# VHH binders against Protein AAR2 homolog, part 25

Target 1, 357 residues: Protein AAR2 homolog, of Caenorhabditis elegans (q09305)
Amino acid sequence: MGGALPPEIVDYMYRNGAFLLFLGFPQASEFGIDYKSWKTGEKFMGLKMIPPGVHFVYCSIKSAPRIGFFHNFKAGEILVKKWNTESETFEDEEVPTDQISEKKRQLKNMDSSLAPYPYENYRSWYGLTDFITADTVERIHPILGRITSQAELVSLETEFMENAEKEHKDSHFRNRVDRENPVRTRFTDQHGLPIMKIREGYEIRFQDIPPLTVSQNRVGIEYSDRLYRLLRALGGDWKQLLAEMQIAFVCFLQGQVFEGFEQWKRIIHLMSCCPNSLGSEKELFMSFIRVLFFQLKECPTDFFVDIVSRDNFLTTTLSMLFANVRDSAHAGDDLKKKTAQFKQYLTNQFKWDFNCD
Key: E = the ipSAE of ESMFold2; O = the ipSAE of OpenDDE; V2 = 0.75 times the mean of E and O plus 0.25 times the DockQ between their complexes.

## First folded at step 9 (VHH; framework vhh_7yz9_2)

Design p2 (from n1 with S100T; at its last look DockQ between E and O 0.80; V2 from the best seeds 0.00; counts 0 for: pae E 3.9 > 2)
Fold by ESMFold2, look of step 9:
Structure p2 (fold): chain B 357 residues (1-357), chain A 121 residues (1-121)
Amino acid sequence: as target 1 above (357 residues)
Amino acid sequence: QWQLVESGGGLVQAGGSLRLSCTASGFTFSSYRMGWYRQTAGNEREWVAFISSGGSTYYADSVKGRFTISRDNAKNTVYLQMNSLKPEDTAVYYCAAGDTWFYDESEMDYWGQGTPVTVSS
């Protein structure tokens, strides 16, 4: 951040930027936003000059798994998060209406403790998140938890007991023991271990896309009806599907959340298996190719080699997409041209072979 | 003019000890945060230890329990006491100063020229 910003950009961000107060966060820990993270010092109390729009904020203490959140900042917004040392996470702190003027005065006194947003990669970040809106974040973001690989798990037994207690909250009566169905028998696996699941309200609320089987035989694969059902579930707004693809990628890349990687793969596979939709959904497919292109272009090389390219998923799946578009009587010339350009880019950049037969 | 000068590097046997010094001049040393970093040829610099203006100390996991950072504001000097040295500690050691929100290499304002440390097996 030291001296890399053009003066006009600095003035614009200072006048229009949002603020994040990140209070009480431990020193010598990781704090980051979007593409940049740092090791915090005693001076750090937050960020200033945050461009309006969606950002991903994350942190890690003592090399623990990252925790983070998406937020759609409004111009001049003041977002306050306070670190809770006991729970090792952050909590929202609402600024009361009658204290807004005082908070703005505190910002002036705090200016030397607020680091500027790292503008150097903002345009690339915008390109990776440009379909994400405030409504997208509200729909997908966990209700109670944060974006993290450290799942908030609960046993089926514990969840059952908590639900039973809630059902009888207003009563002095408690349930009798069920001697025919002991709790342990119903809530353990074949090895006697507790069955675990993500606690309600802590999951990332991705759309449910059934696992799709990649196949070398393209003749029998057609998922356009699944795509249309998914689009209807999204209120007919195909941009929300691409927004979810973008959130899933960021969750994986910056949040280190494997379920984001799995959802990203599910969306790519679905989009690659819809030859009957290539005409009627032209703008969706054109935009999908652009979104995927930027995601692959921005992926760090070591992360890409170690994780993204390990199992031939992209090669196999995109071979189906490219063949379906090339051979389609429905696809327009501009989609065919964009797809061919994308195929050529991947072939040249990654030395991938998409000619399966 | 701000200046940082490291000294105390050299050759030491594995298991031995070495003490590095970094002397600052031309400014108000006591108000700056100081750090030590190290680098092998062809690689990026790695953070080793940090001391705040108030004396709080922090260490990379690879050196915790073996290295101690300290400062003497009267002498404008920061020290790195390195004990139980291992061949993997071989590097050029740099001191740095900054008044920033972050302690990453890119966030330091001033750097010394480095002092080489070699730990023989």
Scores: ipSAE 0.183, ipTM 0.575, lowest interface PAE 3.9, mean pLDDT 81
Fold by OpenDDE, look of step 9:
Structure p2 (fold): chain B 357 residues (1-357), chain A 121 residues (1-121)
Amino acid sequence: as target 1 above (357 residues)
Amino acid sequence: QWQLVESGGGLVQAGGSLRLSCTASGFTFSSYRMGWYRQTAGNEREWVAFISSGGSTYYADSVKGRFTISRDNAKNTVYLQMNSLKPEDTAVYYCAAGDTWFYDESEMDYWGQGTPVTVSS
């Protein structure tokens, strides 16, 4: 029974909730927000009563790759997107401030075409994204484009040429092979293939995890130094690390973006290999376990199968975490208890073995 | 009171054809999207085809090219022409009506009682 909001709450959310208009969105296509997706009907023109905060909107036309975006909705905000059939993506339509009132009137007329935000999933969404802030979204979201399961790749050569054209509007394309410039600058790999990258501005801007510095004197796997460097890069706010972990997870789960999965794994791996930080960063680790627990608990079963099938990463990595916490002289009793409970949960739920060979 | 009544189900040989009908009453038929679902014992109900109020048609991949959904608003009836039937098409077929924003099963407002279709090898 999709828990219909009580009437009183409905009225409140109608007045204070945000709107997303998705104009020209094709029928029988996948449209989703946060933890819920639908196949769109002919009446669908957007969403109403969106609670303020960070949301993830995504869509897929037929068998096309999923595209989406994060947005921090404000109370009463009207966000307008227009579907472009030719480009098979959505475009932003700005609503000038002086037209907001008119737009609101239009929304009243369009009310029957606006679907309500699915509040039955809001609790789950909130739990999965509770560390994500507007600043996090601003930092990580692509400057251009969208969160896409299939990134557009461009050759370095093409990029170079395009940039050169932008800089030298009037000058003969340096990379034009002419009598004066017989050699075209090519960017190729060791095999002679063009080097491909995500076009600038279209990449998800995950924080780079600092590389391992080979300290000759360190016995065992200890990445605390890397963790601290990362935290410094994040302005000393450990919550932003968990926020990034959550964004990465959403990108993977809902966005079907492999890079999200990779970043998610990198973060988990790093966190699992920091025994010397277990005392000094207690709050981070406590919250980390919570975040990870919730992610694993709320994920569909089929999703887990996919995660587990990918090289037993979780079992191996978490075994390290569990061992490190267990053996740590710096880890508090509360962290040890929480970690032990988490281990037990995973053992019971997924029948995973965490015994380090 | 609203009602959806399916008919036309039965036994047919593989490669054969059936035409299902669903007659609606108690609501404004022309304003509703109509759809067909099917369910086998022990399995979840699956979407087969939809026809919008405007007449746009949509099909599951498993039935594309073989099934045709149509509607007659004057008769408040939706049809499913099933050609080239396969044993895998054996199921109880349900008619559904919806006036929501989405085509998902959970978004359908009205359901018929179902008509059984058996395709023999």
Scores: ipSAE 0.517, ipTM 0.776, lowest interface PAE 0.6, mean pLDDT 88
ESMFold2 (binder alone), look of step 9: mean pLDDT 82; pTM 0.827

Design p3 (from n1 with S56R; at its last look DockQ between E and O 0.93; V2 from the best seeds 0.00; counts 0 for: pae E 4.7 > 2)
Fold by ESMFold2, look of step 9:
Structure p3 (fold): chain B 357 residues (1-357), chain A 121 residues (1-121)
Amino acid sequence: as target 1 above (357 residues)
Amino acid sequence: QWQLVESGGGLVQAGGSLRLSCTASGFTFSSYRMGWYRQTAGNEREWVAFISSGGRTYYADSVKGRFTISRDNAKNTVYLQMNSLKPEDTAVYYCAAGDSWFYDESEMDYWGQGTPVTVSS
């Protein structure tokens, strides 16, 4: 039950919300923000009344994979993206600080070309992204690219030649070629195929999950040391782990990026295998249950059946979580109650059986 | 307020042609984009074609090359010329008008009553 937003809230956001100008984007193409996408019409030049905070904006032309970006909007911010038809992507246009007032006046003349943010799902969007901060986005977002499923690969040969050209153009480097012993660089694998890698700056910068330690002898499945090392890598801020879980899910759900699904699964598996941490990390585990519950509740039905629940990953992994919480001597009553409620929800909604060992 | 009245539907043999018309009244429609949609019983309404206020045309893949949308702003009328008709084109055809940022069906403001089209094999 959402209903329409009260008129006074709409008026407030009309005056105080952020703007996205999305200039030159083709008509009859997909444009979206957060949960909602559309086919663009001839009037469309962007969005208005965007609530402050983190949003995911994406688009697609023809049958191309979506491309998108996360942005943390400030109140009243004017973000400008210009579509480049040759490269089939968008570029930032900086609005100089001394020109912001003039740009804001120009927005009044184009108000009829700016669509309002689709508020019907905003509370759900907040619940899906509430741990994500501007710092989270800066840390994880590709430096040079965008969130997309399309491979951003280069051959080692192409990268080598580009780096050699950079070195030659920088006069401060020694650029002497040894003609008797040219640089030997292997550009092919053992079968003669080009060796490919992700172009530098285009990867989604997910945090690496620490490897298992050798000191876990004869203990069952217990990943608490991995969790503590991961939290240390995140500056001790457990909220950033959940923020990454949320970004990974959005990258998968809205950005259609499989790397997001794999990171999402890695985080769930890690969290499900930490029985020794359930007492000391109570707030993290309570929040983890809420984040995961909301993600599973908000999955579209066909997406959920075809991708998220296809194999036994969630059933097997969450069975371990539920058993670990049930059997913990140090987990608090509130965590045990919350996980039991979550287990009951999954059992009723999806008919999953978590009682098989 | 707005009224959109479709005409030109009927029974036609496969491979034949029909020309649908939709006349707007109660408002000058020259500033609106116009579209055609179709629906069979028990199924969701699907988009067929639309034409911008300036005359630029767009088509669903299933009808591209066979259907042509056009408009006559002096007569407040939009047309759908349907050639090489197939039995799967059998549906009730609706015209719609919108002045919004997006072409999606949810963004259309006004709808006609529909005109039936039946294509016999």
Scores: ipSAE 0.151, ipTM 0.557, lowest interface PAE 4.7, mean pLDDT 82
Fold by OpenDDE, look of step 9:
Structure p3 (fold): chain B 357 residues (1-357), chain A 121 residues (1-121)
Amino acid sequence: as target 1 above (357 residues)
Amino acid sequence: QWQLVESGGGLVQAGGSLRLSCTASGFTFSSYRMGWYRQTAGNEREWVAFISSGGRTYYADSVKGRFTISRDNAKNTVYLQMNSLKPEDTAVYYCAAGDSWFYDESEMDYWGQGTPVTVSS
């Protein structure tokens, strides 16, 4: 769907598409959905005709960090967000079931203030997120808060105190140094600095990649065991690994979240170092190459340059992948061909050299 | 048929002032946001200032404090007062009108032919 929707489809989507209301969203601010963002005007109050499925919505006020969220929209769904000027974030507003009909009426009256979903970018979005499911979003999305380019950090000490206060509702357990409590519990690193972490519940819940187990008998780089452990952790569904790769990429690309980039790299690195899995996990690797190809092809050129400039990660890591596939006795001809084509594409497009032993 | 006609461009010395005007016809002027863009040869068009239908004004950082956008709905005219002009302000200035939800250039509905502004050092 790479252009203006035919009238018939427009009508259908008007009737069956989902709605996103952003109440009180400031003007001249960045608002985005999926692969497209805008500067908001005075008429903007939300979106209409959102196709059912997983979408990523994000916004930024002036120089503030970008904040966003993933949502699996249902047909005809009305999602309402309210902008909070004081906290500079958006809040969820629940629409009770008994008020949905009234809300729909209101939407008709607000039609002129609702922008249509940008269908010209839908194909790209679909290609970037085709493995992401509702379950993936539920698994990875922060329980609390939003996808943010600037994570809220809290000291372990603060967290400890807050938790203590919650447990002792009746006792003003003020971690106060008094005669009875002469020592304040402090969490410091080896340098005496407070240990900081993302507040519980606010972290993106990427799957931890299992650590390398020291096997004395391993010749070369072989992470197949780690891959299998990871797949087991994902319920044996390799598609969820690629879904996570896609979410990580979107978090980085559209969310401007560095952790997304890190997870993306971790996954690529792992996948590139599993020569013993190339036969047994053929479908995964075939799809992996597709996903990665699409990510690199569809991302803006300037963005890609930034990614490459930050780390020779891709060249080095993919060189390993290409070598492993080439030299594998277990890799099928189709995987070898696909990988060779991918290698050639990258060589031609970016002038990368993948000749590593 | 809709029309946007710019005027007021010309040659001015650095530190000088110009006032651009854009007169609209063929659409409901008062319902549209109006904006000024500028473009130099070989470069992309950049937004300069916007004024909403409600009269709220927005400025690019490069012109903030120096330029003032205003509108007269009775005359269907939008103005750009340019003070403290710099050589880097040299460009063709375009008037634009939009009624969309967004302020992006691609979301503007109507464009003028442009008026040249040259600031000499």
Scores: ipSAE 0.423, ipTM 0.717, lowest interface PAE 0.7, mean pLDDT 87
ESMFold2 (binder alone), look of step 9: mean pLDDT 83; pTM 0.841

Design p4 (from n1 with G98V; at its last look DockQ between E and O 0.30; V2 from the best seeds 0.00; counts 0 for: pae E 18.1 > 2)
Fold by ESMFold2, look of step 9:
Structure p4 (fold): chain B 357 residues (1-357), chain A 121 residues (1-121)
Amino acid sequence: as target 1 above (357 residues)
Amino acid sequence: QWQLVESGGGLVQAGGSLRLSCTASGFTFSSYRMGWYRQTAGNEREWVAFISSGGSTYYADSVKGRFTISRDNAKNTVYLQMNSLKPEDTAVYYCAAVDSWFYDESEMDYWGQGTPVTVSS
């Protein structure tokens, strides 16, 4: 029993809530959504009354690393996952449009096996995920696997041989040989060890940060060209950059995936080193400060102390951001004011010192 | 009308063994999941072991390898075999039954009255 929601919002969520069927999932295992997780009982078959929008669902068998996924639920949607005990993962089951009414009738028969969505932290969850859209999830989410710290690694040599075998079985009319541009594939690193990669389709599809263009003759640290190239790769939609920052943070916070923490740090570092963009990208930087504020405010205290604040990354990187905004001739007064307020919040809350010149 | 009655508690020296029993009446025992919990003075109850209606067993880390939970549906009885007992195992042990989808003390349908276990050194 958390804080009260307005009655009209509660009524809307009750009428428009989505369902997740999580069939065959073992009892006495961890199942969670957003901020809340539980150990499952024999009765558990899923969730009901899930508010429309993006949620992160995750589970863990026998204290194994979590396996999770993002999904943007539509009002009244029925999402079905079936657990496979042998592979220790879940699979999608599609519900055809003409069968939705029958499936809803089946849901009423199993209502006592469906736990309600835990509404107590929904406002905070929305603030951590409000830039994430269905398109964001489709772009970033692994195709074959799920969000997990478990490695699905193969050697480059093994993957190459598997692809060659598959191509041989499928191709009957291959007539071409290109001897002028032969493929040279290196299967080992400089020390002779196998080069390992995440199996195709299992990677979280974070955007690469564009490399520096060495032809720039600029004084000091200035990454605005990298930012602009990244924004172009995102179709010019700066909201998708912040959506990725939000996904990366949730992957780390709830998915326990260190790769999310690394991407989160890369985005913060990029954004902190763009003094020439502070005027032209006002909305992006205003929203970036808000996103980061909510992430730091909503981070569980134990998790924050033990992991997020462990190194000097935030204090050194945000010192650059604060100095760049303060000293900018192009940043508007509202960005300067909001950034100063954020700096003061961090100083008061965490006793951080940003005046290291 | 329903009852859960624990027995088998008592005084035992460290390294010893006890076997707790919990006999159920007034509900369909074979369809319920059964657990053992324990409580020391001034503390909240803590989970010890759990057995599903189908016989699958689960244990808290503090007792894993030393305690064994089992059930006999014909006798409406769940057991807790406690081996290699330590003074830290001293507590009142409670039998519980649940039909909830989560392991949460607030969701237990039935509780026994408890049986005290004292492990001396």
Scores: ipSAE 0.000, ipTM 0.150, lowest interface PAE 18.1, mean pLDDT 79
Fold by OpenDDE, look of step 9:
Structure p4 (fold): chain B 357 residues (1-357), chain A 121 residues (1-121)
Amino acid sequence: as target 1 above (357 residues)
Amino acid sequence: QWQLVESGGGLVQAGGSLRLSCTASGFTFSSYRMGWYRQTAGNEREWVAFISSGGSTYYADSVKGRFTISRDNAKNTVYLQMNSLKPEDTAVYYCAAVDSWFYDESEMDYWGQGTPVTVSS
């Protein structure tokens, strides 16, 4: 792992890189950061020389679902996580400011147990996440819990009861079936099954894509209005849309989170159906093609096959994009060229047919 | 840059002894498992001995009781004491290192250039 950095850079990164301590993490378990994952050995206690910026850390114990988190590391930062064997998750351990010096000393003593950040994958990671900012992470990351491949579901009834208990600490829980309240509030579907949802605060907070508004006069598929509404919701910063696309992709790729894949597809679909925006949002579309190209190029071949096998949405959706760009009077020559090159790349690499039926 | 340098190889008579040394540089030696492999011309490299970062030792069946692997972390050196050498032990011996942070499925992180051992009958 240590062979990829020149000696001069190693010293610099040792001084300026961030640290991640994972205390009590079990051996022979999956641990990953960004583009690389390993099975933990006997001395693993964390990572050193983490470059400043947004990273994705993830782990899995045996056959348990993968859990992870995004973090924006600062130079010299010490992030401490403690593994909880009972809950099979990691907990945050805050390091008080007055203890930072002591922690630094401890790090020196623990140096042999800290693995170096895998810099051989850093360029790829950077390329996959270059639009993601600290603000993006703050906006999208679950408030509670972690990014998990298997979300904890709770029934609406349970949630309702829990909330009621919180609100009425002193009062007899109204939802108790007693003589005075013989009917329990139940939330069931049409089949009588409990309605399940992700517990509040534990959801990945992807931006909702605005629904299609039925415009009586719209000939064809045109979602530019939806795109603009979405951009407004993102504070008018189109880079945050691409950042979200990148986070969604990472959640899917490394986090094994299906919702990440779904959001990723939604974004691509939306972007592919906005012919009227191709001129006005040129930079967005140029960058969108770049981001998508990089995602498809840098992902493992097997993973890509899985993506395609799960849904033929890419060929269909991208066919729309390519047609829209080609036929657009508003799209600049540069966008047309870039899109054509992208199309050609995909055709050559994957033998896809983008002819719109 | 990391480096593993083997020494101590040579010609020895059957029943004789050799001590191989491997000196490491460019990585945190104490955090690595160290191992010895050997290879003959036309054959695959075979595992001989392994010593964990904690000092636990493992041996191939073919060398058990005859070979002893040890390490000196202060000198960044791993040793292979080879006793009761047999002609079948003739090979190029390679030092290898793998980190103890992660289990590497099948590949050592670092390899030396090898030192030849010839055991004459």
Scores: ipSAE 0.294, ipTM 0.622, lowest interface PAE 0.8, mean pLDDT 86
ESMFold2 (binder alone), look of step 9: mean pLDDT 81; pTM 0.812

Design p5 (from n1 with G98D; at its last look DockQ between E and O 0.01; V2 from the best seeds 0.00; counts 0 for: pae E 14.7 > 2, off the site)
Fold by OpenDDE, look of step 9:
Structure p5 (fold): chain B 357 residues (1-357), chain A 121 residues (1-121)
Amino acid sequence: as target 1 above (357 residues)
Amino acid sequence: QWQLVESGGGLVQAGGSLRLSCTASGFTFSSYRMGWYRQTAGNEREWVAFISSGGSTYYADSVKGRFTISRDNAKNTVYLQMNSLKPEDTAVYYCAADDSWFYDESEMDYWGQGTPVTVSS
């Protein structure tokens, strides 16, 4: 029974909502969209009435790593995925423009096999992703592959060989140990182990946070310069920084991707160590507090506990933020108030102590 | 009107066995996934077992190896064979039918009234 959407809204969404077909998806497997996941039944062939905008779809077969993708759905869009049992992943199936009408007809016939988008969770999802744009997704989403909890690692040697093979289709690959080339190029670490990396194109393309430039004369932790460099790298749009923070959080929360958590922490840490930017970037910091508050508030309690248990970085880092805001001559009264409220909330909710010894 | 009627509950000693039955009427039984849930006083209803329309069976970890769900479409009946019963299995057992897209305990289409099972140590 479709969530308690008013009939008028249901009709509207039926006509204007997007569709996701997931063909051949195995039964009794985890399927999720945005803030909600299920175990699939026999009838499941996809979703209907997806509101336009950015969504995160993810799935896991039995004990396999979770895989997913971000997608910016358009009104009336039909996205088709096909599950590959051999590769244990999904493949994109393009629907040619000339076949869209036929596909729509098919959707009508398949209506009983399409689950409605879970609108009961839409507000939460929106709150968690309100800065994410199509451009953000395009920028950050892997070029190849999917958002996966277990990244495919390849040795540098293997990558090198593969690339060499691509470049030299006709030539006897020099990396074949033959009489003429007795030494195979090996990429090993100091211990002689193969150097492993995420295969090119399969990485989540988070923005690199600029490294700390050792300025000899800076008393204390001040990363405003790094923040500004980062913002410049993001085209001067501070909203994209928060969008990235939100994507990172979703990757971690729903995607179970550790790199998402790491990027999330990096961003929070950076933002917490920029006292000189509190005035000049007031809107960013105000929104940052909002985003972080919502992330912490909307997270399941168990998940939050896990986050805190893994790293006490939040208490330490946020203590810095709170102190910096409190002591800042540049921070406006509104930012100070908001930050104080946030601090109080966290103290009350989680009994955290933010007093920097 | 649809109906699910459970039977077979009762008192049994630890280590004993019971067979629950649930008879369905008022809907196309063969097209529905059938399941058993159980609930104790003050606790939330928990999933025990499912059998798909195609006959695939699924069990909660707590009952795996001890309970067996089966169905007879000709009789519109789903069964739960419960072996090696433990005091922890004491609950009201509910039959449920579902034709939804997901295995969601909260969104079952039809529910029975329940049959009590008491396992005495």
Scores: ipSAE 0.430, ipTM 0.713, lowest interface PAE 0.7, mean pLDDT 87
Fold by ESMFold2, look of step 9:
Structure p5 (fold): chain B 357 residues (1-357), chain A 121 residues (1-121)
Amino acid sequence: as target 1 above (357 residues)
Amino acid sequence: QWQLVESGGGLVQAGGSLRLSCTASGFTFSSYRMGWYRQTAGNEREWVAFISSGGSTYYADSVKGRFTISRDNAKNTVYLQMNSLKPEDTAVYYCAADDSWFYDESEMDYWGQGTPVTVSS
């Protein structure tokens, strides 16, 4: 099983693929890229022959949650990460342009320590990431941390104290008084445990979905105004919405991050409830169906039963999408055809019933 | 009722340049991967370049640094800018499109009729 890249593309990548050096990473640990992970051996130092484009790289020490990052590799790029054993994460190392030739010579000497990119998965990976650009990664990736299910948490009390310290308190005057009755704030729950939140800068920067703010013009669920406001927030670039849908899915699937699953669901629900936009936003909806198809195609049947279908989210939400496209006076024939084919695929593959309203 | 129509081929001197165009109709161009292939007499078609729906580009070694693939989704057109042409670039050039929805589908969905390119010196 498995479609390989055409031989001509494999030859191109052999000569001009990118490199990732992952220096100092412990043996007998998990390291992976895209769909493939390995248990690292004694001399593992990185990857070679990485095709240009966006990839998700991740690792896990022992049973720790995965940590990972997205990177848009350029042809021939040499990316270097150094593992820091004390902090249990990796640090960036820049390779200056004038050192590239020397670094490539070093790479030849370490060829047996570099694993080749697993090309059997690349076509599938392309279908999961083809809207993601370097700008997409920069916008969404956490400012301070990495993609991980292990949140960098801080208590409300700690955050309050840090913010209070940042206030200007340049006062020459000090009035020594007994302050027995301060403004009370609650930093603990009803059981005495600290209330926790994600530390600023460590969140994945998913776009907020605009709230419904207008009165209905007709009876029925219609979110096209929310879609338009979201597209405006993205600079009118509908490809960035699909790129975010793709990042959210990879964050959940490979990064094991539940926030990715929630954003993925929010985008699908929004897109499924926009009957008035199906004509005017033709390219977006055609591309949305394709993106969703590739995402669901790569999920094992057990995955659907165990995780994505627990709450019947997909069956109920996609039933709305399929009905809206079928019944639209504005949707083009190509969208109706592709959507019907997609519905039939899901029905046959997963035995889902979309005819329940 | 799909079509891929190549243009811009012809005769050029070694070291010269040509720009091939391929205009698509009858399908949603922006969702398709586009590519260029070429074929010389008595040989199988060989891949030259691909461009993804998202704009990522890939090149065969024989043309890397000399050829540039690009697309204009508003005009449903893919381009191949061929610079520093050599006699061995002489071939019939075909554009191709692929909207493969399934992982194991490796054949290109649509092919053009081809445009001949001859490089002499």
Scores: ipSAE 0.000, ipTM 0.234, lowest interface PAE 14.7, mean pLDDT 78
ESMFold2 (binder alone), look of step 9: mean pLDDT 81; pTM 0.821

